# VH-VL binders against Rho GTPase-activating protein gacX (gacX), part 1

No score or structure here was measured in a lab: all are predicted.

Target 1, 188 residues: Rho GTPase-activating protein gacX (gacX), of Dictyostelium discoideum (Social amoeba) (q54j98r51to238)
Amino acid sequence: STVEEVNIPLFLHNGFKYIIQHGLGIEGIFRIAGTKDKVKQLQMQLDKGENIDYDASKVDPVDLADLMKIYFRELPDCLLQSDQYDHFISLLTLDRLGQIQKLRELVSSLRPENREMLKQLIWFLGRIAVNSTTNKMSEENLGLVWGPNLLWKGGKAVSTTDMMELMAGAGKIKLIVTLLIEEQEHVF
Below, numbering starts at 1 at the first letter of every chain, in headers, positions and changes, except where a header shows other numbers; antibody chains are not in Kabat numbers.
F, E and O stand for the ipSAE by ESMFold2-Fast, ESMFold2 and OpenDDE, each averaged over both directions (binder to target, target to binder). V2 = 0.75 x the mean of E and O + 0.25 x the DockQ between their complexes.
[cut] marks letters that were taken out.
The coordinates of atoms that the task and the answers printed are left out; those that the model quotes come from them. Centres of patches stay.

## First folded at step 6 (VH-VL; from a19 with heavy chain D31S V99G E104D G105A)

Design e2
Fold by OpenDDE, look of step 6:
Structure e2 (fold): chain C 188 residues (1-188), chain A 120 residues (1-120), chain B 107 residues (1-107)
Amino acid sequence: as target 1 above (188 residues)
Amino acid sequence: QVQLVQSGAEVKKPGASVKVSCKASGYTFTSYYMHWVRQAPGQGLEWMGWIDPSDSYTYYNEKFKGKATMTSDTSASTAYMELSSLRSDDTAVYYCARGYDSWDAYFDYWGQGTTVTVSS
Amino acid sequence: DIVMTQSPSTLSASVGDRVTITCKASQSISSYVAWYQQKPGKAPKLLISDASSLESGVPSRFSGSGSGTEFTLTISSLQPDDFATYFCQQYNSYPWTFGQGTKLEIK
């Protein structure tokens, strides 16, 4: 469900706040796996349309981090929209200024709901990266982790059978998401 | 086809350091995590930590923080583990093992093991 | 840390026997359990993942079952090549831990 004031799913809105409050200093957040059975339980609640009470349940921020990645990975289409894949990849041939300009164009052309979710997510990831000295999650590291969950070519990333193509794309996607986090003030 | 080949047995004195290598072949080195597991004589298996060769990110079992240092060389498709300040209780067979992602964290291929003996 | 307790520690059996090894977790770990076979002087070999998923190339006489806190590895008809030490492993939560092992020896 979405909240009109925040224009993103309540789960993400509250989740971002919760991790910022309780998870900023956790080494390897988004990189290490949480308690898997608990993550699955949270996912089930989300799938049922239930609200997660993070405070009452004392949810582990690491578990919540996994849940967030799963959420974006399991969207019907990637957040950056698979039909825009080639356009995103093409920006890597540009210089830094050109890349920023191209990202602005591409982001502005996303569906409104995707653009808003992206804006909030990238903001949140930027906040995580600010604490990279402690949590060891730099912009680049977050780009590596989140890249495959935000952009894939054609259908679902899971449906890609060409491992070589997938691997080649992974490095490029990492750079794009890293750039989004680093230059978010100029992109959004 | 997938193979993990480790360096040979080591004999060290207390206080010394040892670096074990694990050369991978038959798969894309950067597409899988490399884990390290030790086994003391007559004992069970103990997970030490993992490294992601794609960016050299490491995560250690708390028990081995400060004891083990994991590194990798993508050009050589080789993972390394260095043990410092060796003690007698560090005597064990050390294995490198390939893992999938953080979710499917079981080990499908193992090195042959490297015996590290610490004795005065 | 999650403690994985295997039973029995030692098991004597004959060729053709049906044998069962049990692994109990100190807390619920869903189905995130793997089983390994280790022979003397050799590295462990993965047999089963996700409690019941048989790895490619592993004989069908091996099977795994269980969920939550209790898991079992079963060999329907013991073969000479099956005498070894078996380990369970959980990967539900860090740190990932192994059982102490079950030595399957010839009777």
Scores: ipSAE 0.812, ipTM 0.911, lowest interface PAE 0.6, mean pLDDT 94
Fold by ESMFold2, look of step 6:
Structure e2 (fold): chain C 188 residues (1-188), chain A 120 residues (1-120), chain B 107 residues (1-107)
Amino acid sequence: as target 1 above (188 residues)
Amino acid sequence: QVQLVQSGAEVKKPGASVKVSCKASGYTFTSYYMHWVRQAPGQGLEWMGWIDPSDSYTYYNEKFKGKATMTSDTSASTAYMELSSLRSDDTAVYYCARGYDSWDAYFDYWGQGTTVTVSS
Amino acid sequence: DIVMTQSPSTLSASVGDRVTITCKASQSISSYVAWYQQKPGKAPKLLISDASSLESGVPSRFSGSGSGTEFTLTISSLQPDDFATYFCQQYNSYPWTFGQGTKLEIK
């Protein structure tokens, strides 16, 4: 009956809880930029391996949201695994039932650590989307902003100049992430 | 190459509205945010907000919420800003300005400006 | 809101002079500062981003420096085309704000 919520980095586990507690009502969370010098300070703490006490430091949930996106963008390979890019994109040629079935298959084939992190992230994004009437972040909006942080072609973290290639595919990746959030009960 | 061309000057009475257009060319319209910035006569610049043309998502400076409404038309590569319930202190030059996104919010290309004059 | 305070508000100088314009931020903004040149009746033109990164096509006599709360724009040898109003802008935190401007006039 007890699910182990620490199969992912502790800063994400605690960060999800903090944003659920303090950030569900923030307009544009994950879309508006945080305060850049504060996001940089948080990133430096994370890079040094320091624990961040979000409550004691009164961290702005928008700054933490940016930190989370930066973490996923800076992974050595994207969470959905860059060698699976074409497989993910190709599911869009199927009808809705086929899309869900193929997505379940693709997710089950991810490395176990990536699959677990994806499951917890998508659950968390679903909690944001439930409050979209106040925060204006629907499943589609979250799909748009999270897509480039979760799936890209070519492997390794992308530079600013490589963002143009990611933006060319962004509409399709948006749909994949949107589907993950909308259909998580059938995918995971 | 990149060009932002705004609609012409407007003279309005208090209580009226005005809609300023900004037609973009020379780049992929949906790949960059469009910002709006105003400049009162002989004075400094005030940032009003941005729109993401890819999905029409908007974010406003609190000072201009309820006064300004930003929209875009992707098929025409055109951004719009409407000012409602005009007052004499809305008299200014209004610029559209291109920024990469909400993070890199410096403005590399600007429209020529649209003068809005509100006579009391 | 972060207040950007420029000094001086007006500067008289001659062709060939070295000119320095400063911006002070009301709180630390790291290096998230841009500088613009504006001529009468024209839109602002971006000169510098990230406090010191010169935009392409901007003459090398322009330079920017600073971090934290104090930033400078320097013109090493003033040319006739440089007489204009100069603005700084911060983009560290919402809302983005501009300095009040520095008008550079012929002495």
Scores: ipSAE 0.562, ipTM 0.805, lowest interface PAE 1.8, mean pLDDT 90

## First folded at step 8 (VH-VL; from f4 with heavy chain S101D)

Design g6
Fold by OpenDDE, look of step 8:
Structure g6 (fold): chain C 188 residues (1-188), chain A 120 residues (1-120), chain B 107 residues (1-107)
Amino acid sequence: as target 1 above (188 residues)
Amino acid sequence: QVQLVQSGAEVKKPGASVKVSCKASGYTFTSYYMHWVRQAPGQGLEWMGWIDPSDSYTYYNEKFKGKATMTSDTSASTAYMELSSLRSDDTAVYYCARGYDDWDAYFDYWGQGTTVTVSS
Amino acid sequence: DIVMTQSPSTLSASVGDRVTITCKASQSISSYVAWYQQKPGKAPKLLISDASSLESGVPSRFSGSGSGTEFTLTISSLQPDDFATYFCQQYNSYPWTFGQGTKLEIK
C-alpha cells in the first residue's frame, strides 16, 4: 500500500517513501546509527525549515532513519501523548482482543495531528517489518527501537544516552508499539 | 562498582574455536550494549562489533563477520564471543567493553582482556 | 573506513612537561572522538568523550580539543602516573576506529 494522506510533515512523507525505495533491505535500519555529522546536518536543515531533497542529495537511508527517530524524540510531547501514558500501559493487562479495542479507543482520542502522524508512521514501520527477513527489523525489534521515541511518562524524552538506561516501562512500551504495528489494520 | 570480568587466557591450534566470556556486574546488564575490541600484539585497538543484551541483536564489523559470534545470557549477566577457524593472526587480547547505543559509541568500562594465542 | 592517525607514535617527556598528542581523521567526524589511556597489561581507560568532555575521576590536567578532522589530547603538567599509551577513537561512522596509539615514555 501507499501513503494515502499527506497531512504530516513533508520530510516524513518524503522520508518514508525514500526509505521504502532505497532502504527497505538495509540490515539494521533504525537499529544501527548512520553517520552522525551527516544526521546532525540534516537535522539543522530541518530546523531551519529547509526543504531536503533526499533523492537529489543521495541521502543515506540509515542517516534519514536516525533523523526520524530524533524528530519524534525531540517533540515537545511524545507522539502518543504523555498524559495518556498510564492508559496505554494499562492495556497490557487485557487479553489480545481487549488490547486492540483499548488501542483503538486511545488512538482515536489522540489529537488529530498526532493520530494522523501515528497512522502514517505505523504504516511505514509495517512496511519495514514486511522485509524483516532481509533487514532484520521485525515488528518487535521496531517496537523496541521506536517505543522510547513515541511514548514516555511526563516531561520530554530522555537523551539517547539516558534511553539506554532501561526505564521501568521500556519493556511495556515496546509491547505497545509492537502491537500497534502488528494490529494496525484493526486499530486505525 | 561496574565490573567486567573476562575468562582466562586461551591457547589454541589453528582451525580450532574459542569462546571468551565477559561477566558484567554493578549495573543493569540489559541497559547497555556490550562491545568487543581486540588488540594484536604491538598493534592498536580494533572494534569487532556489539550486542544488545536486551534482545541479543548483534552488529558486526564487516571484517569479523564469519569470524566472531557474539551472544549473551541475561540470567548470568554474561556476554560471550566465539572465534571460529582460528588462525595465527587471530592472536590478540580480546576485550569486552560497555558502551551506550550507537550514538555514544565510546567505551566507559572494559574487561581486563583475554589473551588468545593461536599457534601450531 | 575512517582512518585515525596519531602523532607522534612515541613521545618522550619529563614530569611537569606540557604534552600534546594529535589525532587526525581521514574525514570530518565532528566532535565524536574519545581518548583512552592504556598501561601495559591493562585495559584501556576512558579519559575524554565528545572530543572535550572529561570523564569523571580523570585529573583536570587532561583536556581534549578539536573538531572536524584534527583533535588533540593535552596533559598540562605530566605526572609519573601518566606514562602510558594513549589512543583516540572515532564514533562518527561505522566501523568505529582507533588511532594506532601514542606511547608516552619518560625522558
Scores: ipSAE 0.844, ipTM 0.916, lowest interface PAE 0.5, mean pLDDT 94
Fold by ESMFold2, look of step 9:
Structure g6 (fold): chain C 188 residues (1-188), chain A 120 residues (1-120), chain B 107 residues (1-107)
Amino acid sequence: as target 1 above (188 residues)
Amino acid sequence: QVQLVQSGAEVKKPGASVKVSCKASGYTFTSYYMHWVRQAPGQGLEWMGWIDPSDSYTYYNEKFKGKATMTSDTSASTAYMELSSLRSDDTAVYYCARGYDDWDAYFDYWGQGTTVTVSS
Amino acid sequence: DIVMTQSPSTLSASVGDRVTITCKASQSISSYVAWYQQKPGKAPKLLISDASSLESGVPSRFSGSGSGTEFTLTISSLQPDDFATYFCQQYNSYPWTFGQGTKLEIK
């Protein structure tokens, strides 16, 4: 039998560690905007392929949080894979146990790189949610802010006159990410 | 047409509280943050904080933590701000203002303002 | 907090004049600046976002420029309706802050 080795980008691995060390108590982490010109500077470093030493640079965890969301939003295809959008959304028609089982099936069908990155991200978001009494970032709050960064329809940004459908989809994606965080022990 | 209509002027004694309302129309209430901005008589503008009506999440300017409490009622498309333990230096015009989020945190539509006067 | 300092505090001008109002940030804020017009007894009205993007319905005689720490609002030919107080606002970092205002008065 063969076990696949899958790694996530170093900046994410080190970033998760840095935020666990310095950012779990920060009110609104991932929810509030960082300092926009500093986030832009960090993005330029990442785009050049530089390894960012967060401790040496004394990076604000809020700025790093924005950088992480930008990274996922700018992937060529979303982490949950846009061709799976309708399958993810449709799981919400099931009862809770069916939702968990279907979610496990969908996650297992992701490309191995995406599945490993998702697993580590969701574990990390769980660490933030455990501290929600301090940081005000519950599983639901994290689902809201991370949803649009992890799953979208069509693989590319799309302009639509049907804004009501886009908003309804956003609420459903929030629930899916919330479920991933809440039930990760059964999904992964 | 986007419109923000605020509740009327209030005169209060020191130590009282006041709750200002801001009724939104002409857009999807839950798609935009609602910000609150105050303007003391003859002075500039101060940002107080925002509420995201989609989930009632709030974020405050440190200066107004403990003074201001922001809430919303999505069924009524209405945002509220309550000021507690009023002092004379809380006398100001209080505006609600619409912003898309905290990335695009400029305010394209404003309520007409609510004058709160705190006097013994 | 980022301090936004406007100059001049008061500007006297005549109809038809070209006027320039400046706003200086206490640190770099890239182009995350908006400009507002406020008439007595009324709420501010958005004129410009992103330092130079004119809002829909705002007359083309208004323009904005600048990046980094220094920003300008220009009215190319002053009209009677333009006598008001003008504010800049930064949205680069929390808390959002406004300049103290520039009152544009009839000369």
Scores: ipSAE 0.639, ipTM 0.827, lowest interface PAE 1.2, mean pLDDT 91

## First folded at step 10 (VH-VL)

Design j5 (from i2 with light chain S30D E55Q)
Fold by OpenDDE, fold request of step 11:
Structure j5 (fold): chain C 188 residues (1-188), chain A 120 residues (1-120), chain B 107 residues (1-107)
Amino acid sequence: as target 1 above (188 residues)
Amino acid sequence: QVQLVQSGAEVKKPGASVKVSCKASGYTFTSYYMHWVRQAPGQGLEWMGWIDPSDSYTYYNEKFKGKATMTSDTSASTAYMELSSLRSDDTAVYYCARGYDDWDAYFDYWGQGTTVTVSS
Amino acid sequence: DIVMTQSPSTLSASVGDRVTITCKASQSIDDYVAWYQQKPGKAPKLLISDASSLQSGVPSRFSGSGSGTEFTLTISSLQPDDFATYFCQQYNSYPWTFGQGTKLEIK
């Protein structure tokens, strides 16, 4: 399917498309780091409001993948909204059907811009997961990687330099994001 | 205190396999990557790959694909590396080393090293 | 692969000396450089990360600097315990690579 350019940053829209075209078969996409200085350069371009032509610049999809994670991690608030953290965590006590219903409720209650961003991101991650045989990125793997970048309690996400704190509760967040990817057709 | 304790020295013949263990303590085993680094006699350090013990995801240096297999046992807080089809040039000290993630890919704690000697 | 070239390969110095070891990267690696100390028969010990971040417990006489392609490890006043081999490492891009090492020996 095609990513619709509706209420998301252009670099994400184009980025999703670019990775789908050039990065679906890359082992460890979103799991392995790209070239860090190049990722920083891309970030600087974004910060300046510049348009990035991925094709013309021959951007490595792995670098772009890192850029995407960084973007969500560095949002003023997590995409799933930190004030909803406890509600998301609470769904883990429910059965599968209850979890889906709760997710549907929580997602529908998100700010419209967050909901739309989430919808397109989860769609995109679903596309990546379809190619998990090749890229080794299952729904669970993607949940593990993206969880900390999408949901945290309190202020901004902690720096990756404190892995111990980041991993605290990470298992629960992983399950939530994994479920979002797996059941996206029933949640959105 | 963080500690990585590796298995003892190994002497193998060409074609054999060896499995080195690295037992971790003093931290949450699944919260950090475990890397493996080798050092041939009189040579520098060479990064081999990493494993994420939380889900056993691995990523290898291309040079060691097919040579090294990394695994982990969370119940034992132990990482393993198996070397197959050993050759003389596989003779080296092998280290396990703790890392944060791919972005902070330096190694703050190391095992004491395991000497693997391959000789006819 | 990114090549990390250390200089010198061997360095003779005396206690109290100021010592500088250089690591040059074959391409820009920003500040994603670590420095290690290794003594014979021992595992490497992390001294510095991110080119200049001194690790906890490492004496303040050690310092790192640099960005891009050239990096330096400096020991302001060499102590007897500092005679060892030092390695730089880049973690900017896969595969992670090390310098060939600098052996710091007593003059």
Scores: ipSAE 0.850, ipTM 0.922, lowest interface PAE 0.5, mean pLDDT 94
Fold by ESMFold2, look of step 10:
Structure j5 (fold): chain C 188 residues (1-188), chain A 120 residues (1-120), chain B 107 residues (1-107)
Amino acid sequence: as target 1 above (188 residues)
Amino acid sequence: QVQLVQSGAEVKKPGASVKVSCKASGYTFTSYYMHWVRQAPGQGLEWMGWIDPSDSYTYYNEKFKGKATMTSDTSASTAYMELSSLRSDDTAVYYCARGYDDWDAYFDYWGQGTTVTVSS
Amino acid sequence: DIVMTQSPSTLSASVGDRVTITCKASQSIDDYVAWYQQKPGKAPKLLISDASSLQSGVPSRFSGSGSGTEFTLTISSLQPDDFATYFCQQYNSYPWTFGQGTKLEIK
C-alpha cells in the first residue's frame, strides 16, 4: 500500500521560496501593510485558480506576505483548529519544558494537512526571524502578527463582548505562535 | 472626548535636538497607532511614520530615518517624536495624528501641532 | 512614492456656490483616499475616508467620489465656515502622501 503524501497549496510553497530569495531583508515584512490594490489583485488571481509567477510579475514580497495572511484568515476553520483553542491556551500554565511537550502533543494531533502546512509555515517564519536584525521581525513580532491568523475560537465575533474576548486572547495566542517558532525542532 | 495635546513651540539652533510630546486622552491609547505628520511653512503635509503603542513597534518614512525617533509611554498615554541634528529645513509644524493602524491609515484626530523653528 | 496632484491650487467662490476639488494619483490607488480640511493655524480635520465615506459630524453638503486615479471633493452649497485649504491623502501604499492642497477663498 502507498502512504498518501500531504502537500500545501502551490502558491504558498512558491511564495515561501520567493520571500526567502527576495524578502528576508525587508523591514517590517508581515507587519506593515502591502500595497492594498495590488494585494487585492493577487487575491483575485488566487481565487480564480490562476498560478502566480512571482518573478515574472515582480511581486512585492510585502504584498505576498499580506496575501498569505489573508489566505490563513479566510480558511473555513483556523489552521490550529478552533476546537483545540482551549487546549492551546491552557499550555501557557505549564513551565517551559511542559509547554514544549504539550505543544508537541497538540501539533501531532492536528489533521495531517494542517500539521504539514503548519510545519512549513513555522519553518518559513523561523527563516524570517533569523534575519530580525535586518527586517525587525523577531519571533515575538511574528507571533503577534500571525496569532490571529492561525487560532481563534469557533464561530464569529458578533458583539463587543465577543470582540473583547478575542482581543484578550490575542496576547496568549502570540505566546503560543512565538513558542512554535522558537522550539520547532522539538515540536515537529 | 478624544484629545491629542502636544507640547509647546520650540526655537532651536542648527545641530540641536528637540523632543515633541503628544498626550492622548479619551480612548484606549494602545488600540490605535500614533502617526506623525509635518507641515513646513507654505508647504503641504508629509507623513513621517507611526508607532504602535501596544508594543512600541515603529515604522518610518524613509525620508525621516535617522532624523526622527518615535517613542511612547503607555503609563502616561503619551507619544514622543525626537528630531536630531536640526537644520533650517526642519522648520515646520509637527502634528501627532491618530490612525487605527497602517491599513486604515487615515487620521481621525490630530494634535494642535507643535511649531519647531530652527534658526541661527 | 505616489504623487497626489490637486487642482485647482486656488479656487475663488461665493457663499452658496457648488464647488469641486480634484485629486489625481500618479497610479491607481483604488478608493484608499481621505480628504481633510485645514483652517489657518489649525490642524487638519478629516472629512472623508475611502474616497466617499463621510466622517461623523461632517455636514452632508460635503461629498467625495472617485476610484482608481481620479477623486473629487464636492461642497454642494458653500458656507462661510468652508473657506479653508483642502488636502487629499492616499493610503494605498507606503509612504502615505498628501496632495499639495487647494485653497478655497472668498470670490
Scores: ipSAE 0.728, ipTM 0.864, lowest interface PAE 0.9, mean pLDDT 91
Fold by ESMFold2, fold request of step 11:
Structure j5 (fold): chain C 188 residues (1-188), chain A 120 residues (1-120), chain B 107 residues (1-107)
Amino acid sequence: as target 1 above (188 residues)
Amino acid sequence: QVQLVQSGAEVKKPGASVKVSCKASGYTFTSYYMHWVRQAPGQGLEWMGWIDPSDSYTYYNEKFKGKATMTSDTSASTAYMELSSLRSDDTAVYYCARGYDDWDAYFDYWGQGTTVTVSS
Amino acid sequence: DIVMTQSPSTLSASVGDRVTITCKASQSIDDYVAWYQQKPGKAPKLLISDASSLQSGVPSRFSGSGSGTEFTLTISSLQPDDFATYFCQQYNSYPWTFGQGTKLEIK
């Protein structure tokens, strides 16, 4: 009964709680690499469907942060949905108020499962950003780190111009994720 | 041709500060982290920290927090490291070294080193 | 901090010899190990990354192996140019740490 109200994978729900309890003061959380062999071990546990008791295993919050990024990067399609890539990027041509309104519309158009997961993730990232004087992870830093894990364009690069477009798009995706965190009360 | 050229040797008194420069050429400066590594006389190598020139984000080895300050100037493709409150045991050769990021944190190109001597 | 311990500290060998330098980590570090060569008065030069991946431009007589806690650098046929000090480095866990060095002396 208690797990019936969880709208996201249990490992993420419990992981958010764990990092809120133990990781809000960690310099560079989500930005700095975790202990690489330990992150690999955690990923193998998750891939086998094993429940990870973060407290009993004394998981380093930085290792869990890397595991979370890997999870999102490995989704069958990105959380913000690759067919919406051009719509998300184009909102940056609008003024701030137009950006917020368009972002609300795009988020509302996401599949319900993706929208709920995004809402909880962005809320969680906001908790980290509030502590940025200690952890050095502002909304902008989080946007940089999370951008490539949440939105990418489908298709294969076929030219040097395509690679230039992908690199330019990374800076734009950073701004979109930053806006999600900063304006979440108006978007969700 | 990737090249890292560091500023010249410095002789300093205890309590002074020094700023070492590392001019990068032959690659996109903002695409790689710049690491700093020190080597005391007759000793091994110690990693001091890195700066990501793309956004000036820094991360330090705890041993060097408060001692070292790393900055960069993207318009000059130059990284800097400042050492404050110098002591005689800060005498060492200081290297800048290029690494792709902190996952691939091995250093494929190194500066020639800058000798900092703290005496008398 | 992960301690990287090299052996031997000094190695004397002749041109043509096969030499092996060992690096032991104080805990498992998978294969996140690099090897460097440093000649007197010069900066280190990267030889090997990821325990066994030879860097471009490095002679094929150099090779690396190992996983977990023990790693080796091997020079299959020692050349006069190989006189140097060799360092291992781990990048599994912050802070990155180096071994204390192995000085290879050519007789």
Scores: ipSAE 0.740, ipTM 0.870, lowest interface PAE 0.8, mean pLDDT 91
Fold by ESMFold2, fold request of step 11:
Structure j5 (fold): chain C 188 residues (1-188), chain A 120 residues (1-120), chain B 107 residues (1-107)
Amino acid sequence: as target 1 above (188 residues)
Amino acid sequence: QVQLVQSGAEVKKPGASVKVSCKASGYTFTSYYMHWVRQAPGQGLEWMGWIDPSDSYTYYNEKFKGKATMTSDTSASTAYMELSSLRSDDTAVYYCARGYDDWDAYFDYWGQGTTVTVSS
Amino acid sequence: DIVMTQSPSTLSASVGDRVTITCKASQSIDDYVAWYQQKPGKAPKLLISDASSLQSGVPSRFSGSGSGTEFTLTISSLQPDDFATYFCQQYNSYPWTFGQGTKLEIK
């Protein structure tokens, strides 16, 4: 047998495993807020470089789900790379087949570290979506909650016109992440 | 100028259902969650659940699952809550209340309340 | 469920008095606490969020403090408009819960 090196942060690797084991049936996982003071405590542990033993601490999978979203939201640049924002948004003008082809191209152009992280995350989200009849987290629901954590253009809007563009973009990012989950076998 | 205007008082028999409306104005309806809160006569407040009008996703306090059904109509900027299989202890004032999301889950604007009375 | 316990249940005071109302959580909730004022037959009105952040349009005589398990709402000099019932609410964890209320009455 061959042991392959994990190339994503350990807390994500172990976190995906923990949620697959304990969290696939939880209503609203990733959509509903966790227990906020406990999420802050987990974030402090992560920031200190501590290894979190999720099983020993009996971590609530919803709290871990929030920690994961916070991690991606706090990256210096978004996982899908902010300079690619317009390219991702523009793929939605294509028909479904064209969208899949363009998405494959854009994903292939990501930095290798980002592409591998994205692949593992999208695989993991697919495992949640398979159980959507129980957890109420379809591909589209996951796209909604993960969109703003994975792709942004930069500074936030400060006017009503800018807010309208930001809101319109959020709906489009939801569709892109939804497509990533639904078509991952063709994209990666 | 944010306003939440609820439908009028209702008197119902046990076993009936009732649907309360909450019409929003003065803000972008899909940018905020709509929460529902009940207050039985002379008593405190109970959170019932929320709906996100942007995609109609709902999340309920376990106590009210199967009792309450929350929906919304974005073209009318209106949220709805339906109570089924009414009993006398469902008699209360029902409020809609605006919250940004479930992280900032304090309620900055409230409807005037809808009194639902269940009597035989 | 996190239980929010307010004290006192009823408070009698005069115009000009300084009053405090306390709210104790059954477990630590950091500062995820809001305070509301409710007058008879009316909806609650938000006064304070995040334990101490005063809502826009609320008079500066209102203040909030606390973290962890114990929180206070203070009115530094009561006005006639302040006689009402006050509720705390936690939003640290589902389900959101309210204190039972403190009725502030004229002495």
Scores: ipSAE 0.710, ipTM 0.853, lowest interface PAE 0.9, mean pLDDT 91

